# VHH binders against q9vxt7, part 8

Target 1, 187 residues: q9vxt7
Amino acid sequence: MPRPVLLIHGGAGDISDSRIAGKFAGIKQALRSAWGLLSPDNGSGGGSALDAVEAAVRSMELDENFNAGYGSCLNTSGQVELEASLMEGRDLRAGCITLLRDVMHPITVARRLMEKQRHTFLGGAAAQELALATGSERLQPGALVTEGARLTLKEFEDQVAQGKDPFFARTELTDDKPVPKTDPSGE

## First folded at step 23 (VHH)

Design m03
Fold by OpenDDE, fold request of step 28:
Structure m03 (fold): chain B 187 residues (1-187), chain A 125 residues (1-125)
Amino acid sequence: as target 1 above (187 residues)
Amino acid sequence: AVQLQASGGGFVQPGGSLRLSCAASGFTFSDYYMGWFRQAPGKEREFVSAISWSGESTYYADSVKGRFTISRDNSKNTVYLQMNSLRAEDTATYYCAADYGFSGYVTESTQYDYWGQGTQVTVSS
């Protein structure tokens, strides 16, 4: 088999200097997570590309240094609406989730949708039902909202209130919290 | 409370087979990689096998490759280890463990979040 290539992008928004270290650490963690699964020396077997990609994104979804999953950018109502997409080129499959709420890993839900091969794009209540029916835990409301995300929204609102153009507003601020090992449910 | 209950261990002759089961409760099973480790008397705990969330990827130590098969049933919150062609050197206490998958180093025991009680496997003529 050819040697795998893994590429991860951590965002292209307006990132403050104080966020750089966390972003870099988070990307490295995602790379390590995925590469560990792909490594032919890890347990004398290689994981699938899909599992590796899912692992990388799951890692990022846990990391507040990224404005998805835990610490997602909030909507104007102060709520987290999760999105994730997964595609694979072997069988030309895709799964897309939107408007998912209170689930730790939307990428996993997207993976499950892709594998079912019934729908390519699922949103809202239907996505929620899929998530729960396939084993995802429903988190407490607001569990994915971070102080950083709240502050980001507030800054946006303040700029709008001042009559400033919010087009270039920051989409993420730091809360200076360590990356959690487990999900917000406490497992 | 989190619980991993292993079963299926016992005494077998060389060349025999055993099937271990590990029933999980108290956590979202489908969000975890599941692994098996073993520890023989006087030896360090060693990696045996691991399986991804959906079971698409499986991992095996070289010493058990071709003889052991890991599988899982997420609807039953259970992970299995089918052990065929057992050898004397397979004698050990076997442990099941759960890894949230934050790290992809499935062979590293320190990466696993939850551990079950051991089940004894003894291979002897």
Scores: ipSAE 0.608, ipTM 0.828, lowest interface PAE 0.9, mean pLDDT 91
Fold by ESMFold2, look of step 23:
Structure m03 (fold): chain B 187 residues (1-187), chain A 125 residues (1-125)
Amino acid sequence: as target 1 above (187 residues)
Amino acid sequence: AVQLQASGGGFVQPGGSLRLSCAASGFTFSDYYMGWFRQAPGKEREFVSAISWSGESTYYADSVKGRFTISRDNSKNTVYLQMNSLRAEDTATYYCAADYGFSGYVTESTQYDYWGQGTQVTVSS
């Protein structure tokens, strides 16, 4: 039998030195939560690779060190909007969820979509209905918001109120002219 | 009110077969993983088998693999456990259970929301 392998990536982007320890601890916790489902030494019967992937992501969704679930970045209205997706290798089935709110584990909703619905991708009200109809708890508004996420949004709002434009600052680095449309000439 | 009615237990000699069934009502059956657990006198309740919402995935304790088969019929709101090549060590009360919170921990009894009253299986010569 092939030996199982589990790999976790904590997200794209720069990681400051002050955040490295928290992210390593969070990745280790996610590995521990998932590996028991694949471990040969688990005498209670192991789970599938899909079960392990979901468990790892659920651990990260509870962990404020990651931009997933609890501690997600806020939109400009101060709300957490959730996304998750997964795919299994046997039949290449997938479930994709976006614009979900007030649900602790969007990865589980994505799995429910993959296994129970004929759609591959759901968002907004439809995703919300799926989550609640399939037993996800509706959290109190703001339950997924952290102090760190609020401070980050406040900093953004302060820059805008002072006449600063974080998007303009990026544009000045690269030229503020719009990217030209490609010309589909010839075909 | 949620109900899980397990049946099909009884006395059987070693090497015999039994088929357990668990009829469900009071919830949307197709939204639940279904599981079978057992408890022998003086022992802790242990995992036997589980089946996903659609029946695509099945799970078995090592002690029953190859001998027991779990199945479900969502049109009849019923889960089954076909038990072949029974041994004395299979003697226990068998419980069916329903798990709505999908977390991948189908083997952990604390993850299951609803429980049946159980059916006795006794394997003796």
Scores: ipSAE 0.005, ipTM 0.129, lowest interface PAE 14.1, mean pLDDT 79
Fold by OpenDDE, fold request of step 28:
Structure m03 (fold): chain B 187 residues (1-187), chain A 125 residues (1-125)
Amino acid sequence: as target 1 above (187 residues)
Amino acid sequence: AVQLQASGGGFVQPGGSLRLSCAASGFTFSDYYMGWFRQAPGKEREFVSAISWSGESTYYADSVKGRFTISRDNSKNTVYLQMNSLRAEDTATYYCAADYGFSGYVTESTQYDYWGQGTQVTVSS
């Protein structure tokens, strides 16, 4: 009945001016993805808040400007370990995923967990099993790793090697970001 | 290879019912919104219905609201369209389509990534 409100936040790191345009474009895309489903003013409106939020986050997961999903920050082993969480206020449910690997959309897995209502938080192998059992595709190892993420990790390693304090290593490089993928299947 | 195979079409009298099915393969079904479109002779293809990833949200053209019901079974990679109270104007070739869901515009055919072959629905006395 009342007009919905959609708010998206694209990160709060040390963001250089050169990265602002990409992040802004990514936020707009996320908004379009979500608002089109949600807005009563659109012929495609009327979707649930959950579907709208999931659409927004899925869009962001595919955009390395947000260093989650595709282009995630790497662990010290050079691997992507995915996280996502979802909460809803209608029935007071939540789903949280951590240490998920090689799945394009952790937020979807988090939602599936939330909807199952057996667990609130799953990680690692359990999260992986849930993802695959509920229809997620297992990507090839390294599919979510970007050059930007690799360079960020290298910078961290170099700092450590030099004996510098790496606790505040950058997660937002100043290089130009390419257009994010739109189809994880590569088809 | 990506495939969307629709079935369930046929001839029915006005007021009758049909249930269309679309079996998907070659892509991650649960990552796509699924939609139905139709095209009558001499007319443009038009949106009929769409369903979100989990099926929580469903969308319908005004002309089919209250008569058609879209559903999906992700375990079977299948989307369905239950068509009740069929009318002569529902006569068309029905197409199943898949949308990765990044546009937010489920009614726009250009947003759909994959299309199946059509199944004919003919409503006539």
Scores: ipSAE 0.802, ipTM 0.901, lowest interface PAE 0.6, mean pLDDT 91
Fold by ESMFold2, look of step 27:
Structure m03 (fold): chain B 187 residues (1-187), chain A 125 residues (1-125)
Amino acid sequence: as target 1 above (187 residues)
Amino acid sequence: AVQLQASGGGFVQPGGSLRLSCAASGFTFSDYYMGWFRQAPGKEREFVSAISWSGESTYYADSVKGRFTISRDNSKNTVYLQMNSLRAEDTATYYCAADYGFSGYVTESTQYDYWGQGTQVTVSS
């Protein structure tokens, strides 16, 4: 039997102490949802690595503790703009999606793009049309916005209005006090 | 095999209307952009209209904008062209075509994978 390995990374950025448990639980849930697709002992008969990766990311897209899908960071207009990408190693196929809106699982749209082999990277109206034409539900406007994401945007806007460093903004709501960042790039 | 069966052509007076239909089979219709092209005798084939997978985006040649309306019904595997305010210069054979995915070049006939046999539209008094 092949020896599968599954590694999940929850993303970069500062994580407050009050959020660590939720993010850890979310990573474990994503692992559990995907691992069964790689193992014959779960009653599913196994699955492909693509199936496992998609399942793990779908779990994180539903989890408000991650900047993916439900609970994503907001743009300056207060809206969720969705991105996802996926690549497989056998034939180096890839699918990349950006500027998608009101779709719960952008990772599944990225997989659909990869499987069609017409384009590798698709954005905006074309990505939206692919999602709807291939079976994604159009969510009501604002369905992916969380109060935590809204408050994080407000904190960012307040700091910019006070002349603070744009990299000071936190990506997630926290009960801990903010920690300033310094960016040596000169941006 | 792939088939695109265009119908609805005929003779019509200037200012009249026709509705073209193109029934598709042999491929997953909802995966394709659909387009209409036309060719008059002595002229090159030209782009008329195109429609995205879901029907949310539509494209028109400047010469037909405001007069023609493209639509699709994915449950019936059919694309339509409603042609209003017809003019003598609209006289041509009209072809439907299918383009897999989003090529970015909906006006380029060379991007289309499948073609119908065409239907004749003649506008005369």
Scores: ipSAE 0.005, ipTM 0.191, lowest interface PAE 13.1, mean pLDDT 81
Fold by OpenDDE, last read:
Structure m03 (fold): chain B 187 residues (1-187), chain A 125 residues (1-125)
Amino acid sequence: as target 1 above (187 residues)
Amino acid sequence: AVQLQASGGGFVQPGGSLRLSCAASGFTFSDYYMGWFRQAPGKEREFVSAISWSGESTYYADSVKGRFTISRDNSKNTVYLQMNSLRAEDTATYYCAADYGFSGYVTESTQYDYWGQGTQVTVSS
């Protein structure tokens, strides 16, 4: 049996030099978390690919160096609307969650949806209901909003107020330093 | 407050069976890997078994493979350890533990965030 391969991508964006170290550290942590669970040498038989992938993404969802989960980019109302999707190639299943709020790990909710095999895609209230019914904690409103995300939104708002580009904004803001806008802003 | 309450221990003859339960409270159970460890007198605490969030993955020490089965019911915030074909060397205090699951190495006791009180298992003729 061939050795498993684990690949993690930390996303795209206008990542500043000051953010690079954190990004790499976060990726490494995600990799360690996932690989440890997956490794055939870890316990009896190793963990499943699904568990490994979920572990990696959960790690990233906790890391404000990424713009998902904790520290997600905000919509124009200053809110976090979470999305996650999971697919597996063995049985060709998928689970997709959108517009989830105040849950730390949307990937887990997506996983649960996939495994239920009732729906492939849930959003909003339905996704919220699934999350809570299956054991996810309802966080306090705004718990996933970071100062960085808030500042990013503020910069965008200021940009718009000045009559500048109303469509693209930085998603990797650091110390309120102006950087060319390359990423689309939330709606 | 976080609590892990283990039960189901007792005295059993070699070849017998026991089923341990660990009821969790005070934290979001479904967000944690759950594990069982055991410690015999004069010995170090050792890994017995672990289970992932949904139970998709289970892990066992070599010494218990084929005899012990870990499971969980997230709706009841409970993790179980079915112990069959018990041996004298299985005699120990068994502990359940919870891990948020980001260390990656389920056999390492140091990664577990919460620990329960032990339940004694004694296998003797």
Scores: ipSAE 0.793, ipTM 0.895, lowest interface PAE 0.6, mean pLDDT 91
Fold by ESMFold2, fold request of step 28:
Structure m03 (fold): chain B 187 residues (1-187), chain A 125 residues (1-125)
Amino acid sequence: as target 1 above (187 residues)
Amino acid sequence: AVQLQASGGGFVQPGGSLRLSCAASGFTFSDYYMGWFRQAPGKEREFVSAISWSGESTYYADSVKGRFTISRDNSKNTVYLQMNSLRAEDTATYYCAADYGFSGYVTESTQYDYWGQGTQVTVSS
C-alpha cells in the first residue's frame, strides 16, 4: 500500500531574505490544511488526493505571501487576473481556469471545470459564469489587491520607462522595499 | 440494489429543529455528490442543499441558507440535513439524491442518478 505523500512548491525565482520566513510559514500552513485529507483511515472516494491538493492551494490563495489569489501580481491595468489548474492521475483529467476575476479560490473553480468533463480549459467570461453558477461569491473589485502588489507593478512600470526588458521582471519586492502584512479578504 | 433511505422527518412547531439522515447502499458513496430536494403537494420539486464527495464544498438554496446545514459521513455512507429555525414554508417531503461526479449543475434534479423515497417534514403553525 503506497504511503501518502504531499509536496508543496511555492514558486520559482529568487526569494529575498525578508520574505523567506513568511513563505516557509505559508507552506507549512498549506501542508497542515491538507494533510488530514490524505489519511488512509479517512480517504474520500476518488477525490482524496484532489481534496488535499485543493485545500493546500486554497490556503496559499488566502496567503499574501504567494502569487495566488489574495496578493497576486497585477496586470498592467492594476487588476488581479486569476488562474489555476489541477490534474488527477487516475485518468489524467484536468481543469484549467484563466482570466478569472474577483473570486477568492480559483483552484475550486478549476476543480468544478474538471468535474463537468465538457472542457479542459476555460477562460474569461465563461470561467466567470462557471464560478458564479457553481457557488463562488463575487468579491468586491479590488478585494484581492495588496499594497505589495501595487508597489511591484510600480517597479515594473519604472523598469519599462528606463528601457529595460521586464519579460522576467520580479513578481515581488526585495528587502529594499518590504511590504507590511495585511489580512486576507474574508472567505 | 441501490437504496437511499431518508429518515428523521416528523411534526415540529415553527422555530423548531429536525435532523434528516439518508443512508446509502449499493454504490460507492464517496464517489457521489449528495443532494437534498423537497416537494410540497402540487408544487415542483426544488433544490435544498448539496455536498461534494469530501464534504468540502456545500451548496444551499437561498431560502434555507443560514438555517440548514448539510454534512456527510463517508465511513457510514450517510448524508445529513440539520434543519433549524423551521418555518411553515419548509413543510414538504424531503428527498435525498446522488449524482455521480459532476455531470451538470448540482441544483438540477434531472442530473441526479439515484433518489430516495423521501421523509415528510410538517411544520405546524
Scores: ipSAE 0.000, ipTM 0.104, lowest interface PAE 17.0, mean pLDDT 80

